# VHH binders against q3afa8, part 16

Target 1, 265 residues: q3afa8
Amino acid sequence: MDKASLGIGIFDSGVGGVTVLKELINLLPGENFYYLGDTAHVPYGSKSKEELLILGDAIIRFFLKLGVKMVVFACNTSSAITLPILKERYPVLMEGMLEPLRKNMPAKAKVGVLATEATVKSGLYQKKLMETNKFQEVYMIACPQYVPLIEKGIVSGKEVEEATREYFEPLLKEEVRDVVLGCTHYPFLTETIQKLYPKIQVIDPAAYVAREVYRKLKENKLLGENGGKVQFYVTGDEKSLKNLGSLYLGYNIDRVQKIDLEVIV
Short names: E, the ipSAE of ESMFold2; O, the ipSAE of OpenDDE; V2, 0.75 times the mean of E and O plus 0.25 times the DockQ between their complexes.

## First folded at step 4 (VHH)

Design k17 (framework vhh_nb_b201)
Fold by ESMFold2-Fast, scan of step 4:
Order: sequence, then structure tokens, then C-alpha cells
Structure k17 (fold): chain B 265 residues (1-265), chain A 124 residues (1-124)
Amino acid sequence: as target 1 above (265 residues)
Amino acid sequence: QVQLQESGGGLVQAGGSLRLSCAASGRTFSSYAMGWYRQAPGKEREFVATISSGGSTYYADSVKGRFTISRDNAKNTVYLQMNSLKPEDTAVYYCAAGTYLFWSGYTEGEFDYWGQGTQVTVSS
């Protein structure tokens, strides 16, 4: 009956979305969260718009059965491609990765973006940032080594440091100070990046996402007051979420429920 | 809004040198990143070199040490000095201009404006 007591659904194709979850938990301790890693269908970046819509629709229906007042798309691909369509199909509130950053990031003469090859090649991230007229120069850097290393639990050490120096070399030559983490996995590397480049301002979109979730809930009178629970779900393998997710969140993820998505083709 | 015109292409023997020029029209040339791409017969367009508005330069591994990109903001021109040319360098070379730098060692740059291209043929 009381919609404010319903939970918030968060999904990603894998473990990366826990970076968004952490910001949400910290800002909204009165909320209950349901995290879904669609690990049976990772990676999302290589999927067609049609496939992503089928999966996104199934994920929204899954969360609605659990009882949610809002769904957070903690996947850059789904945020860009499926969110604009799915928000018209369902009355539940929705938010994604890109729009909160676009609206709320301060103006900068130069900004760097670390992203996957798929995100860089799409041109969408760069175009959306340039549309704001807040940034004179946007430097997109594809980081193909990062996700494979993070998924193996390698978030520090020589190999990560060398990849990071390679990716930051062009940014340093252009005297870029502000660098956006354009992939939900990349905040796993924040400590390594800050160790190597302490004068660079690392910008995590997850912080902007959390603030926009707060604003939308407050505006709609849906803020929860008696929450604090997180439940974890996967469609496939749970090991990355249990191990890397626990590492990132700073507590043990003991229970992960395996589910099957009800797809409609 | 920006028009780019390449010149300096032609036939050259292996081991020779060639300098390409790209003249840009417009008031904001100094604010653009400028790049060179090439398209070899039967292949997709490939990145060659880029130079930022600030003068930083980046090269494809295949041309590093042999090619030099430079710019003259007073003349609204970008140059590609090509040394130690090989038959594999045979391609149509395109000048490009963009308001941002967009690159990685694993991806090509993206640019908003492109020239018509100039043919470079390297004989064996």
C-alpha cells in the first residue's frame, strides 16, 4: 500500500553496477535495494538494440514482481539504448548513468573520459557531453585492458599501473585535470589511478546517479525511512559478484539468488 | 562550417619522402584537433596521426618514427611529413578536423569534418 516502503531495483550486466549500488546505499540508508547482475548475458556492449530491449523489459518485470518504486540502469549501454523506450512502457520511475552527469557536472575547459571500446566507437557519450555546451574539449580514451583485469580481481599492481600510464599519457599531454570514469567497472581502479595521478580529479558518474535518484524520490514523495537491506540476484555465474562485489562494498555478500528472466520475443 | 582541402599527394619511389598539406577555412582553426587518416585499396579507413589544439601529437604504430604531423595556426594548415615511404603506405590520405580528441592505442580518432582526400602511391 505504501509505495515509499517499496525497494529500488538496480541492474547491470555484471558486477560493475555495485559501484552505483555503493553510492546509493551511502546516500539512501533508509531504502531497500535489489541488485541484479545479468551475468548469463554479459557483455551487453555487443548486443543488438532488439536483444537489449528484450532483456531490459524482462528485468523491469522481474523487479516489479519483487515490488519496486524505481529502477536504476547501472549499465551504460542499457541507459543509452533502452531506458528512453522502457520508461514509456512502465509507470515505475527510472534513472540511468548518463543524464545525471550531463545535467549536474560543472563546466570544464577540458574533460577526459575513460570508456570501453564499444562506448568510444558509438560516439554517443562524447556527443551527449558536447551537447551540454559545458565542455570545450572532450578526450575519449578506450581502455580495453581494464574490464578483463577487473573481472579477474586484478585492481592494483604492475599490470594495472602500466595500462593506466598508457591510457593517461594522452590526457597528461593535453593537461587534462578532470577525468570521467565512463564504465561502471572503472571505479574499482580509483585507488590505483589516484596513487599514480594524485592531481587528477576522478569523476565517478555513480555519485551523480545517486543524487538524482534521491531528488526524484523526494520530488515524488517516495523516500523510504525504514530500510537498509540489500538482496543480490544473478542470471548466471555468481562468483564475480560475491568476490569483487564484496571487495568493493567492504562487506561479504553471502547470499546471491540465481533467477531466470522471463523473456518475451 | 569548416572546409578542408588536401594537397601534396603523388607518386614516389620506396624510401622516398612526401609532404601533405591540409588547408582549412574558418575562424576557429586553432581550436580544432587535426588528423590524418588513410584508406588503402580494398581496406577500411585507418588512423595515421593526430595533433591537438595544444600541439600534442599521436601516431599509429605503423608510421611512428617515419611520419611527422605539425600545424601552422597562422596559415590554418596542418602538415604530414612522410619519410622512408613503403609500398604499403599507398592509400588515399584524408585530412580531418574535430572539436575534441577521440583516441586510444586500440581505436581510431573521430572527427567532425573531412577533406576530399589526396592519392599517395609508393612504387616498389
Scores: ipSAE 0.000, ipTM 0.263, lowest interface PAE 13.7, mean pLDDT 84

Design k18 (framework vhh_nb_b201)
Fold by ESMFold2-Fast, scan of step 4:
Structure k18 (fold): chain B 265 residues (1-265), chain A 124 residues (1-124)
Amino acid sequence: as target 1 above (265 residues)
Amino acid sequence: QVQLQESGGGLVQAGGSLRLSCAASGRTFSSYAMGWYRQAPGKEREFVATISSGGSTYYADSVKGRFTISRDNAKNTVYLQMNSLKPEDTAVYYCAAGPYSLWSGYTEGEYDYWGQGTQVTVSS
């Protein structure tokens, strides 16, 4: 069996993971991709480790039935909690959001992180960054207005700009120059952030994820050559993926298949 | 392991001033971000001010220009100087310590250690 011809699975609880998908498509045009939005089970942030493992296990088995050589966890919660366990259960390569950033981001005296309230309150993202000993100060900024605006397709204009000024005020006061987009939705706002703060280096973890996926595939001699297909799946509502996902990717998502996950006790 | 003890609360007339202190026991106080939160009767707990290990400060809009947070690492103490007090500032004030710099009115869950609170009552 030529494993190099198998696809790459990417999952998130919603549309946000298309930011990771776009980086992967651009870097790996010879690959076939399967994107799954687990929209029936959102939000993941409030779920127990046991529930996340049941869902993650079902998602891995779904991708294996489609034929994948690698699974990308484009969900920050699953990347932190379930990826370390699931990678021991299955021979398929796995990668998540945080570890590529932790390994490959250069040391900085100060770094800002824009994230959801749930991610900030969990403490896990900040803890994982501080564990590297690369950062003296990590400034977590909760951005509760961002996801609702992005889900409505509002990625520019007065309301987004006002929210962005509010969130960046404490970072500017600390003279923070490097800001991590700690939510998969936030790359939708990169142009607005760059317009308001052109001197700030915006760091998108998706770029680090894509480079690490490429590195692992190359190292394992699994790079595909004649791919270029993307297939989309959801467990629940497809509207956000079809509408917002199409806008972000720059092409129409023609078909989204609704599937049921085979959860095991 | 850090223990936090607030002091300096009390009754004051509108327009008056109070200085709250929070004394911390334990190791590595100088590496903690320190914050003040308050809770009025029948309301949820709200952010007031924070100070990083390096001394940089962030304030809630409702107290900006009236309150000042500061720290003395040699004494393991954080202060909240409260000027131009208003009846709406009446609340129990809580001191909190987190292991890193925190910059958000929504960071309550990130603080590892909390004091027992000190009552501030502002009469009209």
Scores: ipSAE 0.000, ipTM 0.168, lowest interface PAE 15.7, mean pLDDT 83

Design k19 (framework vhh_nb_b201; at its last look DockQ between E and O 0.34; V2 from the best seeds 0.00; counts 0 for: pae E 20.2 > 2, unsure alone 64.0 < 65)
Fold by OpenDDE, look of step 5:
Structure k19 (fold): chain B 265 residues (1-265), chain A 125 residues (1-125)
Amino acid sequence: as target 1 above (265 residues)
Amino acid sequence: QVQLQESGGGLVQAGGSLRLSCAASGRTFSSYAMGWYRQAPGKEREFVATISSGGSTYYADSVKGRFTISRDNAKNTVYLQMNSLKPEDTAVYYCAAGSPYEWLEYLSSGEYDYWGQGTQVTVSS
């Protein structure tokens, strides 16, 4: 079997991962993709490590059954918590949201990170960035209003702008000029953020992820040549993926297959 | 095997605006990362902005908040909107195209696969 002809699995707890998918599609046109939104178990941020591992195992097994050569954790929570463990359990290439950024992001004196409240509270994102010694200061900003707005399709307007102003106030006080989107939903707001703060460098980790995925595939001689197909899967409700995913990707997601994860307790 | 042609340069007063265009030959424009560089007299060529095949952007610190890079795949064209121009922005501006897989590396290396001939931008005080 030509392993290079196999697809790439991408998963998130919801629709946010489509922002990563979009970047991957554009940078890797020769690849086929399987996107899984675990909408039945969202949100991941409130779950224990044990729960996340159970779900993670089920997700990896699902992708292996489909036949993939790589799995992309398009979820910050899973990237930080379960990826380090799961990569040792399964003989398939894996990549997440954090390591590509850590490895390849240019050094800056100060960097801001917009993230979910759960991500900020965990302290893991900040710790991991600080460990690189690329940054003197990392400012974590919890953005609890963002995901609910985005899930409603609200990516511009007064509500988003007001929230953004609130969140950026401490960053501006500290003269931060580089801001990382620490949630896969947040790229939906890139245009709004840039409109409000044109002098801020908004950094989407998805770009780093795509490059690292390419690097790993190339290194392992697994680059595809005849791809271009995307199949969508969900474990729960599909409405958000169809609506917001279509909006972000710029084409209609008409076919979504509902699946049940084989959870082993 | 991709030809790049810049346009839109010229003389402008400080505080003014210019929009540069770069037209690429061929039908595979969407598969390239695009970038803008500039070289002032007596100085080394420096990075200005880059845009991935997926539309992700990155800017030099010196132009952040003033310049915007964008692309139109239907027209095989990349743009550089330059606002609030300063005399220190005076340079020959070059368009570049490269592999979509290495667009981030080009920030540091500047090793694009294809380059345009450049267009002169002069900002008077």
Scores: ipSAE 0.000, ipTM 0.206, lowest interface PAE 13.6, mean pLDDT 90
Fold by ESMFold2, look of step 5:
Structure k19 (fold): chain B 265 residues (1-265), chain A 125 residues (1-125)
Amino acid sequence: as target 1 above (265 residues)
Amino acid sequence: QVQLQESGGGLVQAGGSLRLSCAASGRTFSSYAMGWYRQAPGKEREFVATISSGGSTYYADSVKGRFTISRDNAKNTVYLQMNSLKPEDTAVYYCAAGSPYEWLEYLSSGEYDYWGQGTQVTVSS
C-alpha cells in the first residue's frame, strides 16, 4: 500500500475554494488535486448544520472513491461546523480554514472577521480565535450578500460597495484595522474592499491553509511526487468556476466533470 | 546543494537605480522560492523580497513600489530591480533559496536553506 500516491480532495460550495487551491498547487507541485464545487447547493452560508453534514458526508465519500489521502474543507462554514464531526466518522486526514489561521496569524488587539451567517451563528469561529489569547477583541460580521453576488460574477460596482459599507460600519466605529476574510469566496472582493478602505489590512487565510496541509502530509509521511494534475468537478452550474476560477488561477479550466452526490439520510 | 552568487552591486546616487542578479547552481532551481535580504552595518538582516516557485511575489513595506523581484528559471537566475534608491537602502544584499516544502514556514524568520555571500549596495546622497 502506498498512500502517499493518493490525491488530495478539495471542496467548496462554489468557486471560492480556488483561492485555496491556488496556494496548494504552488506549494505542493508534486500532488494530484481533485477540486469539487458543490454548485447545486450553493450557498452553504444559509444552510442548517444538518444539511451541511449530509452534504459533507457525501462529498467525503465521493473523494474516497477517487482515492484521496486528505480532504481539504476549502469552505469556512463547513470548516467551522462540519469538520469536527466528520473527522470522527472517517480516518482520512482533514484540514480546514480555521485551524491554520489560529496557528499562524500574528497577535492583534482587535480583529474583524467577515463571514457567512452560518459561521457567525455557530459561535465556533469567534470562540476558537479567542482561545488563542492572540486577540483582545474579535468582531464577527455576517455578510449574507457576498457569496450570492460572487457566484453571479459580481465582484465590484455599486451593489457590492453598498453591501461592503454596511458590513464595515461597525468595524470602523471600533477602529478595527485588521480584517480576516472568513470565507474562501471573499478574496474575490479584496480589490473592492481595498478601494473603499485602503488603510485596512485584509487577511486571507489561504496561504496558512497550504502551509498546514504541507506540514500534516510531511508529518504523516504522505508527501507525494510525480503528480501535478488537477481535476475539476461540480454538482451543478460550472460557469462561475470556469470564468472567475480560471481568472484567479491564471489558466483556463476547460474540463469540468458534472457529478451527482450520493446523499444518504 | 544549491550555490548562490550575487552580482550587480555598487555605488549609486539617491534616486538612482540598480539591478541585482543572483545566479544559482544545482538541480531543481525552478522548485525553490527565492528571496532577497539585506543587512546594514550593525543591523539585523532584514527581509526585502521573495518570489515563490510559481511566481508569486512579496515585498517588505519599506521597498514596495520601488523594488521588483523576478526570476528566469531557464537561466537559473533571480533578479532584484531597485528603483528610486534611498540612503536607507545601503546594505549588503543577500540572495536566498528556500526548500519548496518549507518556504512559507521560514518566510517571516528569514531563514532560507541556502544563502549567497552578498553584494554591497551603497546609496549616496
Scores: ipSAE 0.000, ipTM 0.115, lowest interface PAE 20.2, mean pLDDT 84
Fold by ESMFold2-Fast, scan of step 4:
Structure k19 (fold): chain B 265 residues (1-265), chain A 125 residues (1-125)
Amino acid sequence: as target 1 above (265 residues)
Amino acid sequence: QVQLQESGGGLVQAGGSLRLSCAASGRTFSSYAMGWYRQAPGKEREFVATISSGGSTYYADSVKGRFTISRDNAKNTVYLQMNSLKPEDTAVYYCAAGSPYEWLEYLSSGEYDYWGQGTQVTVSS
């Protein structure tokens, strides 16, 4: 098997990972991508570490059966909580949301991070950002309303604006100007956030992730040439992926395969 | 390979608006990272804004909330919408194009591969 011709697996708990996928397909047009939305188990932000590990293990096994050279954790919850453990269990290259941001984000005295409750509660995301010595203060804000709204296609209007004002209140009090979207769903709200807070620099980790994927593939001599295909999979509902995913990517997702994860308890 | 031509500069009153355009000639525009830089008299060229091949943006602190960068790949054009202009924004504005793989390096090194000739923006008090 020519390893360079193998695909890249990308997963998220829902449609959010298409924000990472968009940067990847634009940066790496020679690659084939397998996108998995684990929509039967969304939201990941309320799950235990043990549940996330069981799901993450099953997802990696699924991609290995398809034939991948790399797995991208396009889920900040899994990137913070399970990637450090799963990367030790499997020989396939892995990348997540956190390490590319740590390596490549410009230094700032104060930074805000909008994230799921599980990511905030872990404390690891904040600690890892502070370890870089690029950020003097990291303000973690849990945004439990965002993922449910986005998965329903609600990315603008009163309800999301009210939630956004609530979440930004503590950041504005601290005069934070740079805010990281610490959940792959959150770039769907960028226009709403910028409408309400035009002076806030919104930082989407997806571009950082795509660059790091490129670098790892190049260094390992695994860059593909004859790709350009994207295959979509879900474990549950496909509606958000087909509708919101198509809008975000700028083309119709016309085929989505339903699959069952092979869970090993 | 890629030639960049800026337009839309001129004289404007403080508080006014201008829209700069950068037209690219060449066959690979949509794959490039694009940016705007400016240079005031007697100063070094400074970063203004950048946009990745995927559409992610990043702005200098001094212009965030006032300037908006966007791209139209069908027209091979990058735009810089400048609102609430200040005398301090007076400079020659340069359009730049570079490797999409090095988008984040442009924030620190200014290493873009291609540059336009610049367009003058003068903001009067």
Scores: ipSAE 0.451, ipTM 0.741, lowest interface PAE 2.9, mean pLDDT 88
ESMFold2 (binder alone), look of step 5: mean pLDDT 80; pTM 0.826

Design k20 (framework vhh_nb_b201; at its last look DockQ between E and O 0.03; V2 from the best seeds 0.00; counts 0 for: pae E 22.4 > 2, placed apart)
Fold by ESMFold2, look of step 5:
Structure k20 (fold): chain B 265 residues (1-265), chain A 125 residues (1-125)
Amino acid sequence: as target 1 above (265 residues)
Amino acid sequence: QVQLQESGGGLVQAGGSLRLSCAASGRTFSSYAMGWYRQAPGKEREFVATISSGGSTYYADSVKGRFTISRDNAKNTVYLQMNSLKPEDTAVYYCAAGSYDEWLDYLTSGEYDYWGQGTQVTVSS
């Protein structure tokens, strides 16, 4: 019953969070992970702040019932909009996508951020990056087509390339060289983006997140040793997780448990 | 401590392909920037390609479009797919790892903490 033997909950709106899970598994092989894809409510990028808070609250309570020492918001939208509020409501450790990026990204004159509509409209992502004084310009680009395409398993080809050209056009006009993947789904598109724009450096915050999770667990004396298990959950369709998620993780996801979130309105 | 072991080098004719692999040991592989450098006899070590922990890539102009760097964090391995090889690509190829995930433009050979022993690539004819 040692607190250090409790698991780490990781959630995203869909399959995207496996890009963070992969980094966590590699860096923290002694930990047990619970991965939840809220596929009944994907995409998060079109949802209101109020709906995102209701869903986030339900997800944290689900993880607390499983027994976790930490919750990772592997969703950039939830990290920007809901994490600052939800961490005031629960004593469990939390980490998201934004603070690790802010802390670890080196100074650049210009940076582009591909993100969901909700993330862009919140203004919080841009504000938090600008507060670092590491960047003279932060260009936020809303990419509403990406998550739906990725959740269908469409990560290459004409439809993705056309959307990508549209999203990158403003960045090219401003001669942006460095582009942050401001959604945990977007690393599935890295190969397509690199093919189209080989001079652009694509930046995935996932490794920064894994390092901050390690640091927080170490400092709180919560590092696990004898874990290594991953349990997968969805609220809706599991196909993208089992297919695309398995390809990205490099092993077969055999069992995925479907659950219903207990929403308290 | 991180140890890097390259493999996949050898003799190949011009226009051919090789795939180099670099197996890493260490708990922090997924947090490292990984790179490939090369050194021809009597020349200085030359940058080839880098990949961030998150999969972002950067290439030297001399190999762009012909070489592809990739990583598999589950296998602790970084790869360099080399296509359309030229005699000028003949060199010892070194795998490198930086202990901090810096922006790829920012990393120089001095910023990499760990180096492999190298694997010979020879392109003939």
Scores: ipSAE 0.000, ipTM 0.077, lowest interface PAE 22.4, mean pLDDT 84
Fold by ESMFold2-Fast, scan of step 4:
Structure k20 (fold): chain B 265 residues (1-265), chain A 125 residues (1-125)
Amino acid sequence: as target 1 above (265 residues)
Amino acid sequence: QVQLQESGGGLVQAGGSLRLSCAASGRTFSSYAMGWYRQAPGKEREFVATISSGGSTYYADSVKGRFTISRDNAKNTVYLQMNSLKPEDTAVYYCAAGSYDEWLDYLTSGEYDYWGQGTQVTVSS
């Protein structure tokens, strides 16, 4: 009955979405959170729009059964492709990775974006950032080595540093000083990036997402007061969520529930 | 509602380091955006650094790479580590706390909800 006491659902295809979850847990201690890693279907970047809509629909229905007032798409692919469609199908608030960054990031002459090959090839992130008229030049950098290293728990050391120097070379040539982390896994590398390039502003979209979640809940009079629990779910392997997720959040994720998504084809 | 108390200021030579601390009391610290601003004699207050609830940071171009903002939610404290100090860094440094929906707008407005009393930092040439 009391919609303000309902939880907030957050999903990603893997462990990366815990970067958004960390911002939300700290900002909104009165809320209940449900995190779903759709690890049985990773990677999302290679999937068709049709398959992403089927999965996204199933994920929203899963959260609605748990009792949510808002769903956060902590997956860049789903935020770009399925969020605009799914938000019209369900009477629940939705937010993703792109619009909060577009709306709230300060204007800059030049901005770099570190992203997966799929995101770079789509052209969508570059187009959406340029449409704001806040950025004169947007430099997309594909970082194919990053996700595999992060999933193995390698977030520092020689291999990550050498990959990072290679990816930043074109940005340094253009004198780019503001770099967006265009993949939810990449905040795991922030310390390594700042060690190598201390003068570069690393921009994590997760902070902007959390700001917009707070703003929408406040405007709709849906802020919770008596929450404080976080529950974790996966569709497949839980290892990265338990290990890397615990390291990022700063506490042990002891219980992860495995679920099956009810897909409607 | 929130009380902020700065410490750690003082006199330091150019090239030196200082660490400022800001202790918060009153309401839940972890849900506030925290920032540092400074004001030199005869100048307007200017932005230095900000940190989100989850630890995402943003810096003024003049201090990026020299200063580091951090927070310890267990101690209700925000820190500003200041390295490679320059005479131009001489100012009264203020800790600020605000509602999250204005977090990054603080870069331009300087209009946080709560402010500390300030701590003097003097950098000799």
Scores: ipSAE 0.469, ipTM 0.762, lowest interface PAE 2.7, mean pLDDT 87
Fold by OpenDDE, look of step 5:
Structure k20 (fold): chain B 265 residues (1-265), chain A 125 residues (1-125)
Amino acid sequence: as target 1 above (265 residues)
Amino acid sequence: QVQLQESGGGLVQAGGSLRLSCAASGRTFSSYAMGWYRQAPGKEREFVATISSGGSTYYADSVKGRFTISRDNAKNTVYLQMNSLKPEDTAVYYCAAGSYDEWLDYLTSGEYDYWGQGTQVTVSS
């Protein structure tokens, strides 16, 4: 069996992962992709490690049944919590949101990170970045207004701008010039953020993820040549994926298949 | 893992020429895009030139027409021929290796997989 002809699985708890999918499609046009939004179990940030592992196992098994050569954790929570465990359990290449950034991001004296409240409270993202010794200071900014706005399709305008100004105030005070989007939803706001602050370098981890995926596939001689297909799956509601996914990807998502995860308790 | 070692740097007068070399370890040299960067004192590291595994080249505007990047896969070596050197070219020059050579935008961003230790180039007026 030509493993290189197999697809790449991408999952998130919702629609945010499409921002990662877009980067992967752009960099890997020869690949087929399977996107899974676990919308039945969102949000992941409030779940226990045990719960996340149960879901993670079910998701990996789902992808393995489809036939994948790699699974991308397009979820910060899963990347941080379950990926390190699951990569040891299953004989398939895996990549997440954190390690590519940690590995490849240039050193800076100061870096800001826009993230969800849950991410900020966990302290894990900050810890992981600081462990690289690339940064003297990491400023975590909770952005509780962003995801609700994005989920409503509001990615520009007064509300987003006001929230952004509020969130960037402490970063500007500290003269931060580099800002990481620490949530997979936040790339929806990249244009708005950049318009407000043209001198700030906005860093999307998705770009790092895509490059690392490419690197791993190449090293393992698993690069596809005849891909270009994307299949969408959800475990719950599909509306958000169809609407916001279509908006971000720039084409209409017409077909979404609803699935049930085989959860083993 | 790939180790990179630069050589060929030194002192040269304005208008002069230098040829830098970068030797790479390992057997996978032909699969890597190779690049040159430079960093002057008090300045940020900047892109100079890159060559893909397929031989496609790209240059910074500041060195176009003066610098030429090339590679010898049999010798696992990438070269930077620098002509018509200017004092502004004074910097430590770094060799870099990357796996995603299909996308020049990434190769110009400074995000390579491996870096050399650098070689000093000084151009006197």
Scores: ipSAE 0.000, ipTM 0.217, lowest interface PAE 14.2, mean pLDDT 90
ESMFold2 (binder alone), look of step 5: mean pLDDT 81; pTM 0.836

